# Ledger of designs, part 2: VH-VL binders against Apical endosomal glycoprotein (Mamdc4)

Target 1, 160 residues: Apical endosomal glycoprotein (Mamdc4), of Rattus norvegicus (Rat) (q63191r268to427)
Amino acid sequence: SHHMATDFETGLGPWTQLEGWTRNFSAGSMVSPAWPHRDHSRNSAYGFFLVSVAKPGTTAVLYSPEFQGSVSYNCSFTFYYYLHGSEANQFQLFVQAQGLNTTQPPVLLRSRHGELGTAWVRDRVNIQSAHPFRILLAGETGPGGFVGLDDLIMSNHCIL

## First folded at step 12 (VH-VL; from y4 with light chain Y93W)

Design q5
Fold by OpenDDE, fold request of step 14:
Structure q5 (fold): chain C 160 residues (1-160), chain A 120 residues (1-120), chain B 109 residues (1-109)
Amino acid sequence: as target 1 above (160 residues)
Amino acid sequence: QITLKESGPTLVKPTQTLTLTCTFSGFSLSTYGVGVGWLRQPPGKALEWLALIYWDDDKRYSPSLKSRLTISKDTSKNQVVLKMTNIDPVDTATYYCAHRGYAMYYFDYWGQGTLVTVSS
Amino acid sequence: QSALTQPASVSGSPGQSITISCTATSSDVGGYRYVSWYQQHPGKAPKLMIFDVSNRPSGISNRFSGSKSGNTASLTISGLQAEDEADYYCQSWTRSNVVFGGGTKLTVL
């Protein structure tokens, strides 16, 4: 079986529904010292990642395609994020289940705040849902900060 | 070096539309995170923010003046234009345009300002 | 009606230290976490002196410092000099608005 992995090097992949996220890279566009010097996928200044807009009070949201969990195995989601330059930086991961004609409210599975250093942080969540679901990745950039995403990886047991 | 300069009429009549142009250098409004804002200051009064336009053409307006304001940009000319309708003597002020960089919650560079007097 | 309140005026003698306060009066004081300060001499444009509570832009004298406690931000000017005589404005930025204080006139005696 195959898993879905998106490194943003050639595009957004299936992560096409987004607000406030922009695909970018560091080379030639060192907009701020808070930006990572290299992406995670290629460890390159020319490697692409997603950047949260740094507009006051604006939350960037990225939506996954709809997934279905496996009956016998747990679906997992591995991802990398970068929070640097501001204690007000915020990243949140939500799972939103889709019932029959009833969309459930998003459930917060992960929340990170503040200055996490000059490194891409790896995280992994297990997703258990009796219904089809979407993943929501939310970022809010604090003053002088940077919030980024890279390498979004679904396990083999997440059915697209 | 970043520079901004305001231009437009210095005398306008009530009910007219005020059009001001900000011409800048030292930066591009195509650069990620960059914005250009308009502010004003009536003589002897406090500063007031009017509008802001971002590199991605996102536009923000003062809640109290939103209905009268239109901000636009011409990236190729390094210009930002502000239009204010239904001008009144109370709008007499020095008008400034200013630079906002990535993730800045402030304006780091300002034009010299242009005094606009509204009088019949 | 401003969400940020400053004293109308402050004064000090050369060499002294003075402090200008900026108090958030809005019900949502949490929205004013990051305060910046501008200096404005007569007939001149505002000049950024402090950003995000306590950071100095390059070229700004270390005589200028910023702090915040609760809903009150403060600009402190040490070793007061004649050239410091000016108006000072605090400013905050939210998603929906950019707000300024009423300004403080600093007189150097």
Scores: ipSAE 0.878, ipTM 0.937, lowest interface PAE 0.5, mean pLDDT 95
Fold by OpenDDE, fold request of step 14:
Structure q5 (fold): chain C 160 residues (1-160), chain A 120 residues (1-120), chain B 109 residues (1-109)
Amino acid sequence: as target 1 above (160 residues)
Amino acid sequence: QITLKESGPTLVKPTQTLTLTCTFSGFSLSTYGVGVGWLRQPPGKALEWLALIYWDDDKRYSPSLKSRLTISKDTSKNQVVLKMTNIDPVDTATYYCAHRGYAMYYFDYWGQGTLVTVSS
Amino acid sequence: QSALTQPASVSGSPGQSITISCTATSSDVGGYRYVSWYQQHPGKAPKLMIFDVSNRPSGISNRFSGSKSGNTASLTISGLQAEDEADYYCQSWTRSNVVFGGGTKLTVL
């Protein structure tokens, strides 16, 4: 197994295009009870994760590197998100394919809204694309809420 | 304990630039999610939001007053400065600075306010 | 011309319950989803009493409560006391603006 995994512990990895997401950790930054006490990767207060900016009306967007699926196998993307503290929290996963000459509109594959508890939620999407594609992870933090990401894992059937 | 205090001139002449300073304690403007806002209230009238600066130096202004306002911060001094140009008697008001915490859609701590009178 | 409209004044006797309404008059009612309330005594700074429709900050009396129905948020003060006499402002926060109501003067008779 050769998954391409990013746990944000040492940096952003290939997830370098981002708007409104910030790598952070709980210890010393616990300014709200909505924050997770620990990250998912290390189960640590000092473990890193991505935080949505939590400015009113602002959506944070994280862009993946470009991926290419195999002819024989679909790509699978596993990810963990944290939505707590507000019923207005939002998280969305989009897939955007790149055609030969034109970028296609993003396609919504996952949409979560509201209060999901004090736990990192595991999710997985299967992506089939004849063209190279990017994943867009969008988060919008509701009042008093927290929206976070951790452990982004792409299957080894995808080429980076 | 969070505290904020406004300082600056209490009397300003028309057409001048008003410079107000907010000095705060109990929090840092380097803390993720934190912001400091300026608001005002003319005598006997309603509150009005003027500007907001976030920890990441993102700045927001009242749409109606944006062209006249400049907000800035000095994190090391725990200060936020508001400048308002082309002052007019209609700008006579008590000016407040206030704290905005992470993911807050409100201001939870306010300074005592400083009355600024604009007169020739 | 505020996007949030409050009654200019309300009154009540000690022990009574009063309600102050805050109605979004903008066409973008969705932008005023979360309303907070401030109390202001004469010559004093505003004090946060309710945030995000119905949440009460620590130290605020449970006599103060907030609710919302449709485009109207409401502040209810039960067991009215003389000290509650003040101006009350509702406030909303959007991406582009922070908006206050016109304020309501509460008189305790």
Scores: ipSAE 0.885, ipTM 0.939, lowest interface PAE 0.5, mean pLDDT 95
Fold by ESMFold2, fold request of step 14:
Formats: structure tokens, C-alpha cells, sequence
Structure q5 (fold): chain C 160 residues (1-160), chain A 120 residues (1-120), chain B 109 residues (1-109)
């Protein structure tokens, strides 16, 4: 029942990065022991994921295409994230209303921080919006850490 | 293993542009997360950070000196270059370049430094 | 004035423990969360002694330790030795910019 699924194996798909997220894989670089040994979508050292750049004070930002408002049914967004190697890692998920005359501030729906172990963690949010909207995904990597995303999945109730 | 070495003029006249080159070995600026910084230390005074360039060509500059500084890299030559315009006698200092690795909030390897004297 | 304040000097006798402080002049805890320490002997480049508040690089004596409480980071040297006489600098980040303390001269009496 998934309308849009992005596993990053061939690119960003419909997602747009403003800065700070890069597509990478575990076997392509001996970057840090904080990196996952395998991606989520293929469970492979050669499978791709997104990585938040590890620059102090830099927040990685990724946003979805615009979805239609959903007043009748819940749109659900399922995603996998990986936070390891630092207690200062941060990940946040926002929804921002679109199609209004004034720019609306993003609304925080999920905030995760710190150390979550050596596993990809699944989460899901339900989105109801009277207006068109975008999803914004923000990451900030702490000292020696890793913040990653894989398998971004919008349900069939989320209409482009 | 990782080494850095600063090079450039030892004597510079006021108003000139100072060009310093950091030549390094044991790492590549194409490596994800890596950066090279420039710092200075006037004789008998504190360390001062000047600029930082990341592997992806992103750059940071000391706010007080930003208008006078340009940092650039040549990854194929393992070099980072700092230019500082409108040199003044207060810019007399030992200049250092230094490495920072993935997700580091510090500089782990430093060059030996090069003294630059500004005279009339 | 630096955004990180250190005492200008500190002294101690061989065998004593001494502490060098590094205090952020603004109270933004998020901006000065991680502090590193460098030792510098005259005519030499700085040497990393402590990173990320309390971690020691390989090859650094366990006589050196770091801690942080509120806006103040501390470098502690136990069992003070003559070779510890040097300048010590703390370093952190203000958002995306690097900042150094003004330095502390350690004199071993």
C-alpha cells in the first residue's frame, strides 16, 4: 500500500536535499566505526543510505515533494534511521504546510537524539493536513557519530 | 603518518597579499569528512583560528578576518592555500595548518608552522 | 577578550595536581558542548592532549584528564613533572566556527 518508496540505491528519488545529506554505502569508505556495517534496504555493505555530514553546527536538511492535503484519511510516513557513536546525534522530522499566502513554520513531529545502538530503527508518523504539505528531515551528527536514513516510505494515502 | 608543512614568504611588506601553502601527506582531501584548517600565533600571544576547508569544498572563516581571507584546495596536489589581503604589521605571526578527520571537533595533526614577518 | 576564558598562569610543585579552567563567556551550553586541550612548548606546534572534554589520544599520559561542569571545562594534570611546563590552550566551536582560549602558562616550581 506504499505510494512512494525511496531506498537511495539509485539516487534521492523524489527527495531534495538543501544541504548536508549525502548518499553513501558502508563498503565504499572506511570512514568511521560509527557507520553502519550494512544499509537497511538490501542488508548489504554495498547498499546505499543517506548520511548527515559531520560538520560542527551543520544541520543536514532533506525535503519531500509537495503532497496534497489529506482531510479524510491519514497519510503515513515510515522511515528507518541509524544513530550511533555519539550522545550528541540529532534527528528531527517536520511537516510544513504549503499553498498558503505566507510561509508557515515547520511543525516538529519526531525528535530523536543520542545513541540508539548498532541497528536501523523503524519509525512511522501519521500526517493529517488540511493544506498541501512537505516533510522535512533534519540531521546533525555529534562528535565521532553517525546519523543516517534509509527506506523512506509514504503510504498510498499520501497523494502527490 | 599524517604530515603537514607550511610554506610561503618569510617577509612581507604592508598592503601586500600573503599566500601560504599547506602541503600534506598521509591523507587525501577527497576523503569523506576530512578538513584542513589554518591558524596563527603572533609572537608571545595566543593561538587564533583563521579558516577551515572541508573535503567537499565547504569553507569557514574567522568572522573578524573573513573579508581578508580566501582558502582553497588542490586535491590532486595535496595542497591547501590561504590568501590574506592587505597585510599589516599586526599580522606578523607563526602560521600553522592542521588536519581534522571525520566528525572531529579538534585538530589532531599540525604542521611545524612558518613565521611570517611584516615590515615596512 | 576570547569567548573562552583561561587564567593567564598557574603554578604547582612536582608531584602535585593542578587544574586549568576554560570558561565560556556566553551561557549557550549547546555552543560550547565539546572542549579540547592542547599543550604547546616554546617554539613547537600545539599538541592535542584531550579531545571531546575528557578523551585522551593514544600516547598521552593518563596524568592528563579533562572534565566539564556547566560552562567551565577543566584540564587536570596529576603528578606534576618538569616537562609539563608549557602553555595550554582550550578549544571549542561556536556553532560552525573554531574558537581558542587565551592560553595558560603552567610553571612547575
Amino acid sequence: as target 1 above (160 residues)
Amino acid sequence: QITLKESGPTLVKPTQTLTLTCTFSGFSLSTYGVGVGWLRQPPGKALEWLALIYWDDDKRYSPSLKSRLTISKDTSKNQVVLKMTNIDPVDTATYYCAHRGYAMYYFDYWGQGTLVTVSS
Amino acid sequence: QSALTQPASVSGSPGQSITISCTATSSDVGGYRYVSWYQQHPGKAPKLMIFDVSNRPSGISNRFSGSKSGNTASLTISGLQAEDEADYYCQSWTRSNVVFGGGTKLTVL
Scores: ipSAE 0.522, ipTM 0.828, lowest interface PAE 1.5, mean pLDDT 88
Fold by OpenDDE, look of step 12:
Structure q5 (fold): chain C 160 residues (1-160), chain A 120 residues (1-120), chain B 109 residues (1-109)
Amino acid sequence: as target 1 above (160 residues)
Amino acid sequence: QITLKESGPTLVKPTQTLTLTCTFSGFSLSTYGVGVGWLRQPPGKALEWLALIYWDDDKRYSPSLKSRLTISKDTSKNQVVLKMTNIDPVDTATYYCAHRGYAMYYFDYWGQGTLVTVSS
Amino acid sequence: QSALTQPASVSGSPGQSITISCTATSSDVGGYRYVSWYQQHPGKAPKLMIFDVSNRPSGISNRFSGSKSGNTASLTISGLQAEDEADYYCQSWTRSNVVFGGGTKLTVL
């Protein structure tokens, strides 16, 4: 059994951005005090992460590939996010199930708002779905803020 | 130190296309989050936003003027160009270019502006 | 009518405090959360005085302050000085538009 892990060091992996998320790093790119000094995966100024588009009113959306849950074990999703520099920062995690003939509305599993400090925050969600599903990661950068993602890790019980 | 300077014709005839160039220094339009906007101000009137171009070549336009505006950039030359078609005397204004930094909801640095008069 | 409404003019004497209001229309309240203020002297480019409601850029006098209550943002200038005489514009940003107020002419008596 193999789990899907994406650290963004070489690209987005199987993740697909609809809009707004940009792969970037710290060194030479710290254009704001809110910018992280290091990524999470490598703890490096040259390590890559995703950052949401810093455009007012724009929500960045990242899609996972389609997953199937395990019958016996819960699929889990572990991820790291960074919210700093604005009380208006927002991060949301949705799960969207794909029915046989129709796509269900996204279900909000996590919602984070505001200023969380100068640290990558670890979170983990359990995903139970009777149907194939995709994960949606949405970020909205507030004024002067930074919203980032790194190290997206699916458990072995999330079948690709 | 960030500086911007507008250049182009100061007199344009109606129906013509106005082309203005913003030349800037102190920053790069390749820097993530950076944008350069164009604004204008008719004599004795309020400021009006025209267009904005981002580092990733994303372009935004005033809803009311979108059909007449084209903004472009030459990152290597530190220039942003604004074209406005079908110019009319009502377009007489001081035109400014301005810097938008990362995640800014405002323009922090402005050019001195260039007065463009539209007249037959 | 502008989506951001300012009084056409305000006045005050040296040393006084004045306030300029910037009111968003009710239909656009959600889009005008962050208001910036610019000062413009005659024949000069606008100068950023306040950003994101209440923040001052480096070099801006602490006599300038910003606040917001409900749909109205306010620029307060304390200890009014002759040099403060200028036009002041509020500005906000929506998903698809950058919006300015109509401007307020501040006269120092």
Scores: ipSAE 0.662, ipTM 0.886, lowest interface PAE 0.9, mean pLDDT 93

## First folded at step 13 (VH-VL; from q5 with light chain S96D)

Design r4
Fold by OpenDDE, look of step 13:
Structure r4 (fold): chain C 160 residues (1-160), chain A 120 residues (1-120), chain B 109 residues (1-109)
Amino acid sequence: as target 1 above (160 residues)
Amino acid sequence: QITLKESGPTLVKPTQTLTLTCTFSGFSLSTYGVGVGWLRQPPGKALEWLALIYWDDDKRYSPSLKSRLTISKDTSKNQVVLKMTNIDPVDTATYYCAHRGYAMYYFDYWGQGTLVTVSS
Amino acid sequence: QSALTQPASVSGSPGQSITISCTATSSDVGGYRYVSWYQQHPGKAPKLMIFDVSNRPSGISNRFSGSKSGNTASLTISGLQAEDEADYYCQSWTRDNVVFGGGTKLTVL
């Protein structure tokens, strides 16, 4: 497979964090019942995932590398997120087109808010862009909550 | 069981620098989400937040006192230090350190506080 | 003045219910969404009584409850007892600031 897949087991891969996302795992690190007991990729307490920093008023932002869409086939992005422990939890997915001279404002493609249970939630979005683009993943942890990411997967039709 | 204890001089002269140390147990500042804050309370007056340091060495300061405050940590010693410069009698207060846990918008454990008197 | 405003004092008789308000200024309403409450007896450190508007820590009496409406958070103490006489502080937390109310002295008559 030629698609870009990141499970965070060894690092962020090609993703770049602006602020607020940290690799972590459950075993020995779980200080709140809101934390997942296992990651998604390995279904393990020792498997890694990204966790929002959970500082008040802080939005965690993760950037993808630049991609180009295919004309014939739709680029798609599959990802898993975990929102638990607070109705104030937030997760947002943006697509930001990169022009030659100007960067376009991010376009919101997915928004999740609140308590979604004690499970990793799978989601998939199709990305259509006439210009090169980046994916932005934003998370904000509510009080007593947990916001996490795992297994970020770009389809083969997303050209790196 | 989480405990915190403040230590430092109880009498300071004006213009000097106040150095207070918080020694804690029952938790570590290497733990994700953990923070330790300093607060104070002048006699008969309200509580005031001074500074906060997170596990990742991120620091927050009271906007009004930021220029005078420096907070630091020694994770290996379970200590947090607060320095306040240019001390004035108005800074006479009981100083507290307190624990902030993951995703907490509050302080759940407090030291008993130490009274610092500023006088010439 | 403080971004969180409390009444200076409240009083009640044993067995009564009293409420202490904590009001955020209009300019700060968006930042002070979650309010916690502390009880402080003379010569003692503050004790957390309510966190995140309405949650009660383990070991805290169910006589203490919290609520919020608009920009005003409220601490309610039911079945007032002599031991409840203390100072009470509301507190909120933003990205760059931790703010306390001016405190309310509760007298049990």
Scores: ipSAE 0.864, ipTM 0.935, lowest interface PAE 0.5, mean pLDDT 95
Fold by OpenDDE, look of step 14:
Structure r4 (fold): chain C 160 residues (1-160), chain A 120 residues (1-120), chain B 109 residues (1-109)
Amino acid sequence: as target 1 above (160 residues)
Amino acid sequence: QITLKESGPTLVKPTQTLTLTCTFSGFSLSTYGVGVGWLRQPPGKALEWLALIYWDDDKRYSPSLKSRLTISKDTSKNQVVLKMTNIDPVDTATYYCAHRGYAMYYFDYWGQGTLVTVSS
Amino acid sequence: QSALTQPASVSGSPGQSITISCTATSSDVGGYRYVSWYQQHPGKAPKLMIFDVSNRPSGISNRFSGSKSGNTASLTISGLQAEDEADYYCQSWTRDNVVFGGGTKLTVL
């Protein structure tokens, strides 16, 4: 089955609109005990992931390209995130639909908060939209924490 | 071993521009999440934050002094510079630079400070 | 008035336990969630003693502890010693601002 997958190993792929997210890796860059030792896609210290900017009170936002769903089949979005080192860590997933002449407000589909351990967490959301839509991934790093993203996978029923 | 050291004039006349340099070692301002801040303390008074510069050249300034402050960095020299315009005797203080690490809400390492006296 | 309010002074005898409070104004309570504490001896730079409310840096005596209740953070020093005599500052951090309390002078009697 065909799907769009971004593992950040060679770049951002279609996820080029971002604020406060940075592509990084573990080896030689571990600046905190909260930093993951390995990425998810390659399970490597040299594998890449996205990390939240981790400035106080700052929310990082990653925007997907515009997708078109199907009336007959639901789009699904699978992703991996890392929340460690702070109970104040936060991750949110929004869907924002674009009408013919109007943009709808983002709709919150997932909200994660706190310390989730030293592991990449898998999640999946189903997206139903009569209009083209974008996915917004928001991260806020708590003090001493780490918020990361890896392996963003869109199902084949979502047309780019 | 992180160290920071402040340098600059110790005597400045009113209306002049104060330029202070922070030279540090033990870390790089190219490291993700790192920042360097400037703080000051008038004699016998409380600590006051002035400015902060991040590794990505993002800058923060004290709301009350923002119009007078400019912070910059030279990563290759491990230096951060603070400029304060229109100096006044009220700006007499010990000036500190300090290190901010990744995701820190505090300054963990400080320079020894340099006393700047403003007098005509 | 600073966003963080500390008592001007506190005192205690050797061996006693003292507490220094740091209270955020009502308008700042949501922004100043994480409080750090610094110790400063005369003529010296501030030294980090507690960070993020209750965490102690390596090398800091376990006599120093931090807590928070509501809009008030507290630094507790147990087993008070002569060398603890110093000024203590609480500090918090928001997206665009770093704030300090007015400082508390601790006298060991």
Scores: ipSAE 0.873, ipTM 0.936, lowest interface PAE 0.5, mean pLDDT 95
Fold by OpenDDE, fold request of step 14:
Structure r4 (fold): chain C 160 residues (1-160), chain A 120 residues (1-120), chain B 109 residues (1-109)
Amino acid sequence: as target 1 above (160 residues)
Amino acid sequence: QITLKESGPTLVKPTQTLTLTCTFSGFSLSTYGVGVGWLRQPPGKALEWLALIYWDDDKRYSPSLKSRLTISKDTSKNQVVLKMTNIDPVDTATYYCAHRGYAMYYFDYWGQGTLVTVSS
Amino acid sequence: QSALTQPASVSGSPGQSITISCTATSSDVGGYRYVSWYQQHPGKAPKLMIFDVSNRPSGISNRFSGSKSGNTASLTISGLQAEDEADYYCQSWTRDNVVFGGGTKLTVL
């Protein structure tokens, strides 16, 4: 593959900076009907995904490695998320550019809220940045809910 | 079936440290999302939350009692321990431990409670 | 003083419907979005009756229901029965705190 893809099946890959996200799977761990029965990557109960911590008032944040776009092409980021069991579930995608001397504030590119059903939702964002940037994936689990991530894919013309 | 049971002294003298143990079954504190809390209720008064410990050893304490409380767990024994220092007669209450499941903003299972009387 | 305020007592006759209110007194009303309710008979541990405003645990009578409007959550008990006589507590949960109301004594006349 020419692109950077992380399916969490063997680990976190380059997505090593995380707060409140946990790599897990359904079989043997599912304690709530809000959990997905299967991951997206393998469509398996034993397939791994990231789970938001689901502590009250706590937002889980996943930080990407630093990316750099090419001169001629924008970066394309494809990802799958799972929001089920609570209307209070929240998922947000931010992009944070690194300036020459300063880090810019994160910019919100995606915001999802509520109950989205018992399915992994595919989404895609295009990122154009003259500077290196990071992606921030934030999840907040509502009461009785579940917020998950799987299959994070960056386009091949976007380099680490 | 989830069950919890509180144990410890039922009579404590002022200024002493109260140590209570919650022994539970039907669940594991290694399970993702699980927590165990301690609560108390003085005779004829309202419920009061004291402390909470999560599966990942994250701890929460009542803001007013934080300086006096220490909560800990022994996952292998299915036990959670609460220590409260500098006990006073005002701490006389029925003490409960309770279960918190994944993504729960409430306690779904409670122990029967243990009455702790503080007296000289 | 509790951040959640309940009436000290309510009463009703068998067959009637009664409502117990739970009002957040804190300026941070957003922190009290998800209210749960417990029933407590004398000498017994609290029992969860309603969770997250309006959800009923398995095994709980459908006579118990919950709702919320603004900063006030409500527990409604329809078809009041003698066994419903108990103390009822509302409860909320924030990141760093779990708070209970002062409790409401329900008397069945």
Scores: ipSAE 0.889, ipTM 0.940, lowest interface PAE 0.5, mean pLDDT 95
Fold by ESMFold2, look of step 13:
Structure r4 (fold): chain C 160 residues (1-160), chain A 120 residues (1-120), chain B 109 residues (1-109)
Amino acid sequence: as target 1 above (160 residues)
Amino acid sequence: QITLKESGPTLVKPTQTLTLTCTFSGFSLSTYGVGVGWLRQPPGKALEWLALIYWDDDKRYSPSLKSRLTISKDTSKNQVVLKMTNIDPVDTATYYCAHRGYAMYYFDYWGQGTLVTVSS
Amino acid sequence: QSALTQPASVSGSPGQSITISCTATSSDVGGYRYVSWYQQHPGKAPKLMIFDVSNRPSGISNRFSGSKSGNTASLTISGLQAEDEADYYCQSWTRDNVVFGGGTKLTVL
């Protein structure tokens, strides 16, 4: 069972972008051979994914709504990412605790770099937090590269 | 193939506003990742970057000239326009527009340039 | 504000190799990792010779090569020819600015 799933086919769903992430698809844009041939959710050249802007020195930032904390259950987050066309591509996943007396630094849970071939790669993190929290997804596209996301899936224990 | 061409006045008087137009073909500024920049080169001097506009209307300006510059685009006409206010003889230069493609950290195609002379 | 420093001039004889340096004068984040080089003959627009430190565009002679060590990028021209006489500019692209070096005049003796 999954509480929140975003395949980007109709928008960002509950996710909020600060800057740099945008929805796109392969067949509608003759942008670069670094781009995926097909999205992940529909396995289609017309299926949508999220792409990090390819502006020098720019980090794309996407964040989740605030989830409740729990000492009893882990929030499981599954996601698919695509890094191709540059050894300088970067993707990072952070979790940031909320509702504390002082501002908490984001905690890095995943860091991926460079060239991972022409395939969507699946990954999963399990988050246990006594405090409310947000997930932060950061991407930076290297020269000639592509950094993308599709199918962001939260388990039923990820409670809004 | 990508081509760019600068157009505008060749002689202007001090205090006027200089308007330069970059007309291009072989690409669209609605294409994801594309940008167009403006540069200049005073006679006998180094290249100087002025401004840049991205496909998503994001803009950058040279810090030393930002108060005098405005860059804009008309995607339907394949044009980018640079305006520079309060022109002064030190602004005499050859002005270039240039293309940057998807994820490029450089300009790959340049116009031939247009010389703008500011009267003394 | 970040800057790229080049020597004002270099010279060499036909057949020799020369190197033009481009040194970043500040530690601005992200701006100096990738350096490109342009050749400019009098009266002409700049021509891209090297991009992303060491890559040659199609049609550029392999006599031109690029490298980078620390904050200094280098353009090397081997087997100098008369037509290599030109101005050469290095360039990098920071988040907020495009930065050019001051240019180097290459004289082929």
Scores: ipSAE 0.620, ipTM 0.851, lowest interface PAE 1.1, mean pLDDT 88

